VHH binders against Putative glutamate--cysteine ligase 2. Designs and how they scored, part 24

Target 1, 372 residues: Putative glutamate--cysteine ligase 2, of Gloeobacter violaceus (q7ni89)
Amino acid sequence: MTIPFQSSTAPTLGVEMELQIIDPATGNLTPRGPELVTFCEEHPEVGLVVKPELVQATIEINTGICKDVAQVERDLTTQLTLLRSVCRERGVSFLSAGTHPFARWRERRYTQTPRYRALVDKHVWTARRMQIYGLHVHVGMPDGDTAIQVINQITQYAPMLLALSANSPFWEGDDTGLDSCRTKVFENLSSAGLPFRFENWEGYENLINVLLETGSIGSQREIWWDIRPHSDFGTIEVRICDATRTLAEVLALTALVQCLAVYFRRLYENGEEIRLLHPGIIRENKWRACRWGLEGELIDPLTLKGVPTRKLIEQTVGEMQSLAAELGCSAYLAAIPAILASGNGATRQRRIYSQSRSLVAVVADLEAGLAT
Below, E stands for the ipSAE of ESMFold2; O stands for the ipSAE of OpenDDE; V2 stands for 0.75 times the mean of E and O plus 0.25 times the DockQ between their complexes.

## First folded at step 8 (VHH; framework vhh_7pa5_2)

Design m1 (from f05 with W108F; at its last look DockQ between E and O 0.40; V2 from the best seeds 0.00; counts 0 for: pae O 7.4 > 2)
Fold by ESMFold2, look of step 8:
Structure m1 (fold): chain B 372 residues (1-372), chain A 123 residues (1-123)
Amino acid sequence: as target 1 above (372 residues)
Amino acid sequence: QVQLVESGGGMVQPGGSLRLSCAASGFTFSSYYMSWVRRAPGKGPEWVSTISSGGGSTRYASSVKGRFTISRDNAKNTLYLQMNSLKPEDTALYYCAKGREYYSDYGFALDYWGQGTQVTVSS
């Protein structure tokens, strides 16, 4: 059976930031997400749009459909300003990171809807551990075949995106040794991880239909691959990134994703030959990014040799300069060198902990990242 | 260009009923959440009701729940608000508002407002 792909103007953007709602007195997660959702549903004139999530201490803010990164910046700035005000009035705060440094998942309250009850019933322990937070970027695509080809190519860059965004070194009070432990928690779900490679949209449809018919998923929205097509929106959705500490990091990653998506879409549309890495190499690079973030090496797709992750990212950003100028996102992409110099969020969290010996101080620093 | 034109307002006694309409043009009406918002003289805006793009989900402010019914006719690009059991506190200028388009399951923040239609509930 067919799964229609809704055409969207390429390269439009949508950005989703998953946020942690905290009690400012303790720094711990607080299950106040549903309250914020209800307020926003009842006060659309305020303009704040929040989405509920499985864990009641989690919300998601979203941009509208944006033509460029500058519009993404305006939308997110507005949303964050409104969220600060609404949260202040209610005596709560929020922050962005891939995990909470010390909150315990066994203490979480879950949203009680049929959808989320079914999710927990199916995935049990693995769903109950989903105290994790990501940054999601949608890019509009003209059709399903193009979306699949772009996904095949961008998947090779998922490790770089992860290394830049990694912001989850702590889990329930322990340093995990990983830059992104969110990645490993997420991979416990049966339908998470790197996407499978498809020849075209029909190949994707064939798999999805089998998964639907067998009850393996209830809908396409239960596909939680690191990069996935979204047929209803007519987009590809890049989901590999941890929730980063600051808006500047969000915008830099959004710019890089847009550049990569446009670059590979045009190569495909022009009939240009595109070499693909073996999936096993991509999986190894994802592990390297998860483990060492920016400090390790990735296997270079051209030479098949280990290259410092920072150098490979610098080369990729350099190759995107002309396209970034055309798309109007050069200024946002230019923030990546600063990320490479200062380190990702995991580096920062560990530095704060090393200096303070306090995970409460780490939470306070994360909270400060969106206070501006 | 998005255009929203409200009609159906007027003066009504307490306990009475009115039906508001909003004619929409300049966008694909059936793709968007739509809302009613009201503003009493000298007051800020107050959200009243929202309806999903297909009409399958509706939401209401607690002050109007059980008394007002939002509906839409996507073939006619028209949004409606049936207001029953009207009270003096329902007196306001009522605006039709269009939701913003999102790559998200959950997006109905207001994007455009109409000119409004006056509803006055008094003896």
Scores: ipSAE 0.266, ipTM 0.682, lowest interface PAE 4.0, mean pLDDT 90
Fold by OpenDDE, look of step 8:
Structure m1 (fold): chain B 372 residues (1-372), chain A 123 residues (1-123)
Amino acid sequence: as target 1 above (372 residues)
Amino acid sequence: QVQLVESGGGMVQPGGSLRLSCAASGFTFSSYYMSWVRRAPGKGPEWVSTISSGGGSTRYASSVKGRFTISRDNAKNTLYLQMNSLKPEDTALYYCAKGREYYSDYGFALDYWGQGTQVTVSS
């Protein structure tokens, strides 16, 4: 079966944020997502879009199709402002992080739609623990072949994105030792992890068709790679990032993803040599990013030597400056050096905990991230 | 220019049926989720139903589930709402509305509304 790819001639952006709904009194997750979803649906005049997730304490907001990062900012700012008001009126709050610091997965309520029931039935224990939250960035692509080539390339940079965004050190009250325990929880799913490499769109279609025909998946939506094509949207979807604390971080990552996507698209369109890092090295780098975040080393894709993660990211960001200027996202990309200097979300969470010895304090700090 | 024109409204007795239509133009109809929204007198807009771009997925408000059926004909750029077992509380101005984005999974944003067609359920 042919899988058509919707054409996006411009590198348009779409951003999805998975958010935690919390009880302000306890700081814990509260299963109030469905209520928010229902409210927004029943009150379209509010202009807020909230989507349900597997865990009822989770909601998703997303942008429309945005031309640039500035539009993403405007869109998300509006949505977050509306969400804040809606939540306030209902006595709940929300925050953005890869995991909740102390919430227990056994206490979570799950969405009971047929889709999510089927998901839990299929994936059972691996799905039940899916109290994780990510940032998803879509970038428009002109066709499937281009999308595949760009994915092949940008995957090499996924570990850097993970290191920058890592914001999930705690699981059920315990410091996991990871900067992103979200990554390890997510990898329990059979269709999760780094994407496979394909020669072209046809190769991707072939795999998807086999999976569909064999009942392995019901749709392409059940492919949960860290980066995947989205044929209906005509985009690549970068899913590797933890949910970050602040909108500024979201926008910085969005900018970087856009730059990378456009960079590799142009490379492909110009017929330039394609260098592909061995998947084993990418896997290792993903682990290193997961484990040590910005504090470790990654294998440099060009030199194949270990280098400080911060240095590698700095170099990459530097290389994207010209393109960022062209795309109008320089100001957003400029937030990355500050992240490199101060540490990622995991570092911040651990710092707050070390100072306060309270995971509730960590939650409060996270909550403050989207409050302004 | 996006245009949505509703028709098929009218007065009906409780238990009766109506079929609403919405003619769409000015955009790629088959690429967007479409919705019906209604506004009763003195009340805010209420979401009624949504259908995916291809028609394979439908959603309904709890208040109309089992009674209303949303459908679409992409070849005709037309959205439909079959309303059965109508109740007085269904009295409202019914709007056809365009989804903001391609292929929404859950929830929806609407960016264009029609002028509406009046449905009155009264004995």
Scores: ipSAE 0.016, ipTM 0.349, lowest interface PAE 7.4, mean pLDDT 92
ESMFold2 (binder alone), look of step 8: mean pLDDT 83; pTM 0.845

Design m2 (from k5 with Y108F; at its last look DockQ between E and O 0.01; V2 from the best seeds 0.00; counts 0 for: pae O 13.5 > 2, placed apart)
Fold by ESMFold2, look of step 8:
Structure m2 (fold): chain B 372 residues (1-372), chain A 123 residues (1-123)
Amino acid sequence: as target 1 above (372 residues)
Amino acid sequence: QVQLVESGGGMVQPGGSLRLSCAASGFTFSSYYMSWVRRAPGKGPEWVSTISSGGGSTRYASSVKGRFTISRDNAKNTLYLQMNSLKPEDTALYYCAKGREYYSDWGFALDYWGQGTQVTVSS
């Protein structure tokens, strides 16, 4: 059985931001997502598109299909501006972070669609803990074989993407000690985590067909790998990142993902050989990024030695400068040095907490990250 | 360059009918959902109706349901709105609007609007 891959010859982009809806008075999650979804469905002339999520306090905004990061910026700016206006009218607010600092998952109300009911029925306790929020980036791919090769390569960079984006140090009021506890919560789902490595598209098809035929999944969309192909859209989807605090961070990560995807696509198309790091080392690097964020070390794929995570990111960004100029995303990629200097979202959240002793203050600071 | 040109507006008595057309060019018409939006004097835009890219599903604002019918001819790149049982409240400038593609299975947003065609319902 074949799985057709919709070709996207240009490295087009799509970005999804998962957002938390909060009560401004308490800073806690409020189950007002479905209300916002209904409003948007009934008023498409407003132009705000809000997708529902499992937790009723969660929504998702999406860009259209963009040719470059500048279009992504325009789309997200428009959506955030509209969302801010609609939320103000309703007395709610929103923020972006990998988890909510103090909201308790046992107190959440869940969206009651056939899809989400089936998710909860299958995954039970693990699904109910999914009070987590990510940043997803699609990049267009010309065919399945190329998509698989690019995924194999970008997976080696997933740890540095996670380190840059980590923004979930707190879980239900407790400092987890991790920069991204979202990562560990997400991995509780049966098909989450780093993707399996495939030789080509046929290898991917073989696995997916077995999972479909055995009823293990209802569709490819139930594959929650950190990076996955999306055959219907003709893309790869990078899912490893926490929801970051600011739009600037979203755009920086989008730029880096596009650069990496184009870089490895071109190497593959030119027949150039690219070393693949052992999957066990990638998994160790993902753990290091999850635990220490930017403050730790990653195992360098070239030397197999521990290298400060910041230095490895600096080297990678340096290697992408020429390509970023060609793709028109240099200005967005240039935000990464500032992230390295000031720390990721987890560093910021901990700093705010240490100064204020208040997780409500941490929420307020997160909320400010998307304010005008 | 996306271009949407509405036509078929005019003056009509209450209870009358009009058929609006929208000629589309500059994009692959059959790949996009399409909508009608209207703007009454002194009021903001109001969504009227939406049709899927293949024409298989339609949605209507409650104020027009049962009276208006949206349709499309993908071979002619043309969107239509059949307006029956017209009321004075239907007086507005009617716009044709194009949906936007997403890497998402959910939702839609209007990407581009035409210049509009005036519909006036009065005795």
Scores: ipSAE 0.272, ipTM 0.666, lowest interface PAE 3.7, mean pLDDT 89
Fold by OpenDDE, look of step 8:
Structure m2 (fold): chain B 372 residues (1-372), chain A 123 residues (1-123)
Amino acid sequence: as target 1 above (372 residues)
Amino acid sequence: QVQLVESGGGMVQPGGSLRLSCAASGFTFSSYYMSWVRRAPGKGPEWVSTISSGGGSTRYASSVKGRFTISRDNAKNTLYLQMNSLKPEDTALYYCAKGREYYSDWGFALDYWGQGTQVTVSS
């Protein structure tokens, strides 16, 4: 009944990247994930750990517990380098994006472990088409109550994170009109979407216990909110971001998430005024971010007026500069202005398509993102 | 009209204890976060402690953590602050403060303060 929260006194970081395995000859997804996982398991000397996902054309790599964004960079750089080598030797490649531009979900193979079988059985069609890929950022929290309060606050900024990271305009060969169709696909899951607000950790526990007792979920891992607590890790997990094309984008977002998390933690710890945006407004902003990415407007959480998304993000990033300096992640945060200037991943994908009229070219461009 | 009336202050020796009370009226007490704030002479207000509407969540300033306990009785519309192991630096006017937002709105800000009760810790 009691859900203990592992204590993390420092704002440590953990990053998860969901990656697409592709056939370099066709650019299409290829169900080679399990092979990679097995290889890594059988060859620990390589020093690479890859985790399976629901879709066999997907793998996940994870950092350890990192003290700062720089360590995240070192960790992921090493892993990606190793992964590149392993994939190359096997005639496959990989890329990072919220969706694949033209892969069809009906053609996907699914992991056949009991867990994933159960998941597909439970969620059926909504799970079957989950060929989506996200970026997950963990930030250490000292306790559950703090985690909940920080989640309540940081959720207000989830739309901005989505707008920055949006990298999924295409679905099965079609331009969806969304910058992040991943978001809409994910929302089909009953336990997905923006997190609910709680008064405290006990409130969260109460909900989770009901869900467990009623068989609604088998574990907390089946809660797929855009931001969720991770009690075992002692973290909040920000899951709102699409998988981004480049590591630099990953690190920039990680930096921003860390800054926000620490900012709100301190706010809470200091008993400062806490103003929370109405959930309805957050929902609207999430939609706006999903739909228009950086090109639209968001409702400013403070003024409650519509403002250009880019401007709002710029302002927010500006407000985090001092903290970023303290945390040692200024250099990574500094990548965000370039993203704002050039557009998010969705914009880039559409640009490539408009120029080439080839979704294969889009895939090639995406692939190049992590190759460099 | 929102009213907050603090009581229980006084003079104590270092290491002593006091229990402050705040009687609240003019609003739905059980719907709001409540806080204690103190102001020492010549200093700005310092946040001391906050408690959620239902009492299930409490927070404390680092300076008082482990020594002070915030609590509330919603049936009596009363907020409390148990202060133990008092120090001279705890000397201040202590205010009861109301959260601005309903719990249902998932926010709080301090918008109403009482008149304060004086706490003096001196040998």
Scores: ipSAE 0.000, ipTM 0.238, lowest interface PAE 13.5, mean pLDDT 91
ESMFold2 (binder alone), look of step 8: mean pLDDT 84; pTM 0.852

Design m3 (from f05 with S30D S104K; at its last look DockQ between E and O 0.28; V2 from the best seeds 0.00; counts 0 for: pae O 11.2 > 2)
Fold by OpenDDE, look of step 8:
Structure m3 (fold): chain B 372 residues (1-372), chain A 123 residues (1-123)
Amino acid sequence: as target 1 above (372 residues)
Amino acid sequence: QVQLVESGGGMVQPGGSLRLSCAASGFTFDSYYMSWVRRAPGKGPEWVSTISSGGGSTRYASSVKGRFTISRDNAKNTLYLQMNSLKPEDTALYYCAKGREYYKDYGWALDYWGQGTQVTVSS
């Protein structure tokens, strides 16, 4: 079967934020997601839409189709403001991070829709531990072939995005030693991880068709690669990033993703020969980003030598400056140097813990990230 | 320009049935989730039902589950709501509403509403 790809001629943006619902009294996750979802559905006049997730203590907010990062900012700012009000009235709060610092997965309640029940039934233990939260960025693509080529290229930069966004050092109260334990939890899913490389859209279709025909997946939505095409939206979806503490971080990452996507799209459209990094190297870099975040080294895709992660990111951001100016997202991209200087979310969480010796304090700090 | 035009409303007795239609234009109909929303007198808007772009997924408010059926004909750019076993509490102005892209199956957003069609359930 042919899988049609919706065409987007402009590099439009869509952003998804997975948020944690917490009890302000305890700092712990609270299964109040469904209530929020229902409230928003039943009260469309509020102008807020939240989506359910597998874990009931999770909600998702999404932008519409945005022409630029500024529109993303306006959209998310509005939604977050509304969400804050709605949550306040119900005695709950929310925060953004790759994991909760001390919540136990065994204590989580799961969404009981047929789809999620089926998902849990299929993936069992690997799904039950999925109390993880990511940032998803969509970028419009003109066609499937372009999408595949851009994905092949941008995947090489996924480790840098992970290093920047890593915000999940704790799992069930323990420091995992990873900057992103979310990544390792997610990889337990059979259809998760770095995307496979394809020559063209047809190659992708062939795989998807086999998976559908064999009952391996019920839809393309069950493909949870770190980067995937979204044929219905006409986008590539970058899913590698941990949920970040602040909106500024979200916007910075969104800007970088947009720049990368447009950059590689143009290369492809211009017929330029593009070097592809060996998947094994990308895998290694993903691990390095997961493990050490900004404090480690990555293998430089061009030189194939180890370089400080911060330097590599700085270089990449530098290379995107002209394009960022063209796209109108320079101001958002400019937040990245500050992240490089101060450290990623994992670094911040560990710092707060080291100072307070309290994971509740860590939660409070995270909560403060979206409070303004 | 997005246009949504509802029809099929009217007055029925309790236990009766109505079928609402919504004619859509000005956008790629088969690319969007569509929803029905209603507003009863003196009350705020209430979500009723949502259907995916391809029609493969449907959702209903608890108040209408088992009684209402949402469907669509993408070839005709038309959204439908079959309402059975109608109750007085179903009396409302019913709106057809367009969803937004970039939302997952379990989420929907409304960006355009029709003018509505009046449904009155009374003895």
Scores: ipSAE 0.000, ipTM 0.283, lowest interface PAE 11.2, mean pLDDT 91
Fold by ESMFold2, look of step 8:
Structure m3 (fold): chain B 372 residues (1-372), chain A 123 residues (1-123)
Amino acid sequence: as target 1 above (372 residues)
Amino acid sequence: QVQLVESGGGMVQPGGSLRLSCAASGFTFDSYYMSWVRRAPGKGPEWVSTISSGGGSTRYASSVKGRFTISRDNAKNTLYLQMNSLKPEDTALYYCAKGREYYKDYGWALDYWGQGTQVTVSS
């Protein structure tokens, strides 16, 4: 059957931040998400949008449809300000990171809706371990064929996005040795991981229809690839990033994603051919980003040689400067050099732990990342 | 240019009924949740009711549940509020409000309000 793609002619943006609700006295996760969701639903005049998630200590904030990164910034700033006020009144706090440094998944309470019960029933142990948090970016696409071609090209950059955003070095009190252990936990789901490469929208439709007809998925929304098309919204959705510590990092990654999406859309529209990296090399680069973050090397898609990850990111950001000026996001993209200089969130978390020997101190620092 | 024009307010005795209308233009009406909000004299805004874009889901403040009914006619771009068993505490300026634009599935934040229509319940 056909899967209609809703057109978004302009490269509009939608951003989702997954947030952890914590008890400020202990720093541990607290299952107060449903209470916050209910309050915001019953008080739409407050203007805060809070969505539930599987783990009751998790919420998400979603922007509206934004024309540019400046509008994303205004939207998220307003919502974070409101969320701080609502949380303060209720004696809770929140933070952004790919995992909680010491909370244990066996102690978590889960949202009891038919949707989430079905998720746990289908995925069992793998769903119960999903105490993980991401940053998702939508970019509007004019049609399905364009979306597929842009996904094929942007997937080669997913490891770079992961290296910049990695913010999950700890799992249940242990240093995992990874910059993003969230990535490995997420990959336990059967429909997660790097997207498959398709020739066009029809190729995507053919796979999805087989998965639907065999009962392998109930809808396209059960496809949790690192980058996926979203036919109902007319977008591509980049899902590879860990939840970063600060809003500045969110905006920098959003800017880079928009630049890459527009860049490859224009190459496709102009009939230009770009060599696609072998899927096995992309998978190796994703591992390298997961393991070493910014401190390692990625295999350069053009030369097929190992290149320091920081250098490859610098080159990519440099190539995006003209497009960033056109899209009005130069100021946000300019935060990436600072990330390269100071390190990603995983570097920061490990530094604080090394200095304090306290994961509670790491949580306090994460909490400070979205302060004021 | 978003426009929301409320009408149908007036004076009514306690226990009476009133039907408010809101004519909407300047946006794709059937893509957004719509709400009624009221402001009593000397008080801040109070949410009254919300209806989904297709009309299949409705929600009410506890103070009006069972007495008020929200509805919409997407062919006419019009939102309605049927108000029965009116009480003096329902006296307020009633506003029609448009939900914030999301990817069509996330319409709860209010981003535009009309000018309001006065409802007065007095003996």
Scores: ipSAE 0.000, ipTM 0.372, lowest interface PAE 10.5, mean pLDDT 87
ESMFold2 (binder alone), look of step 8: mean pLDDT 82; pTM 0.836

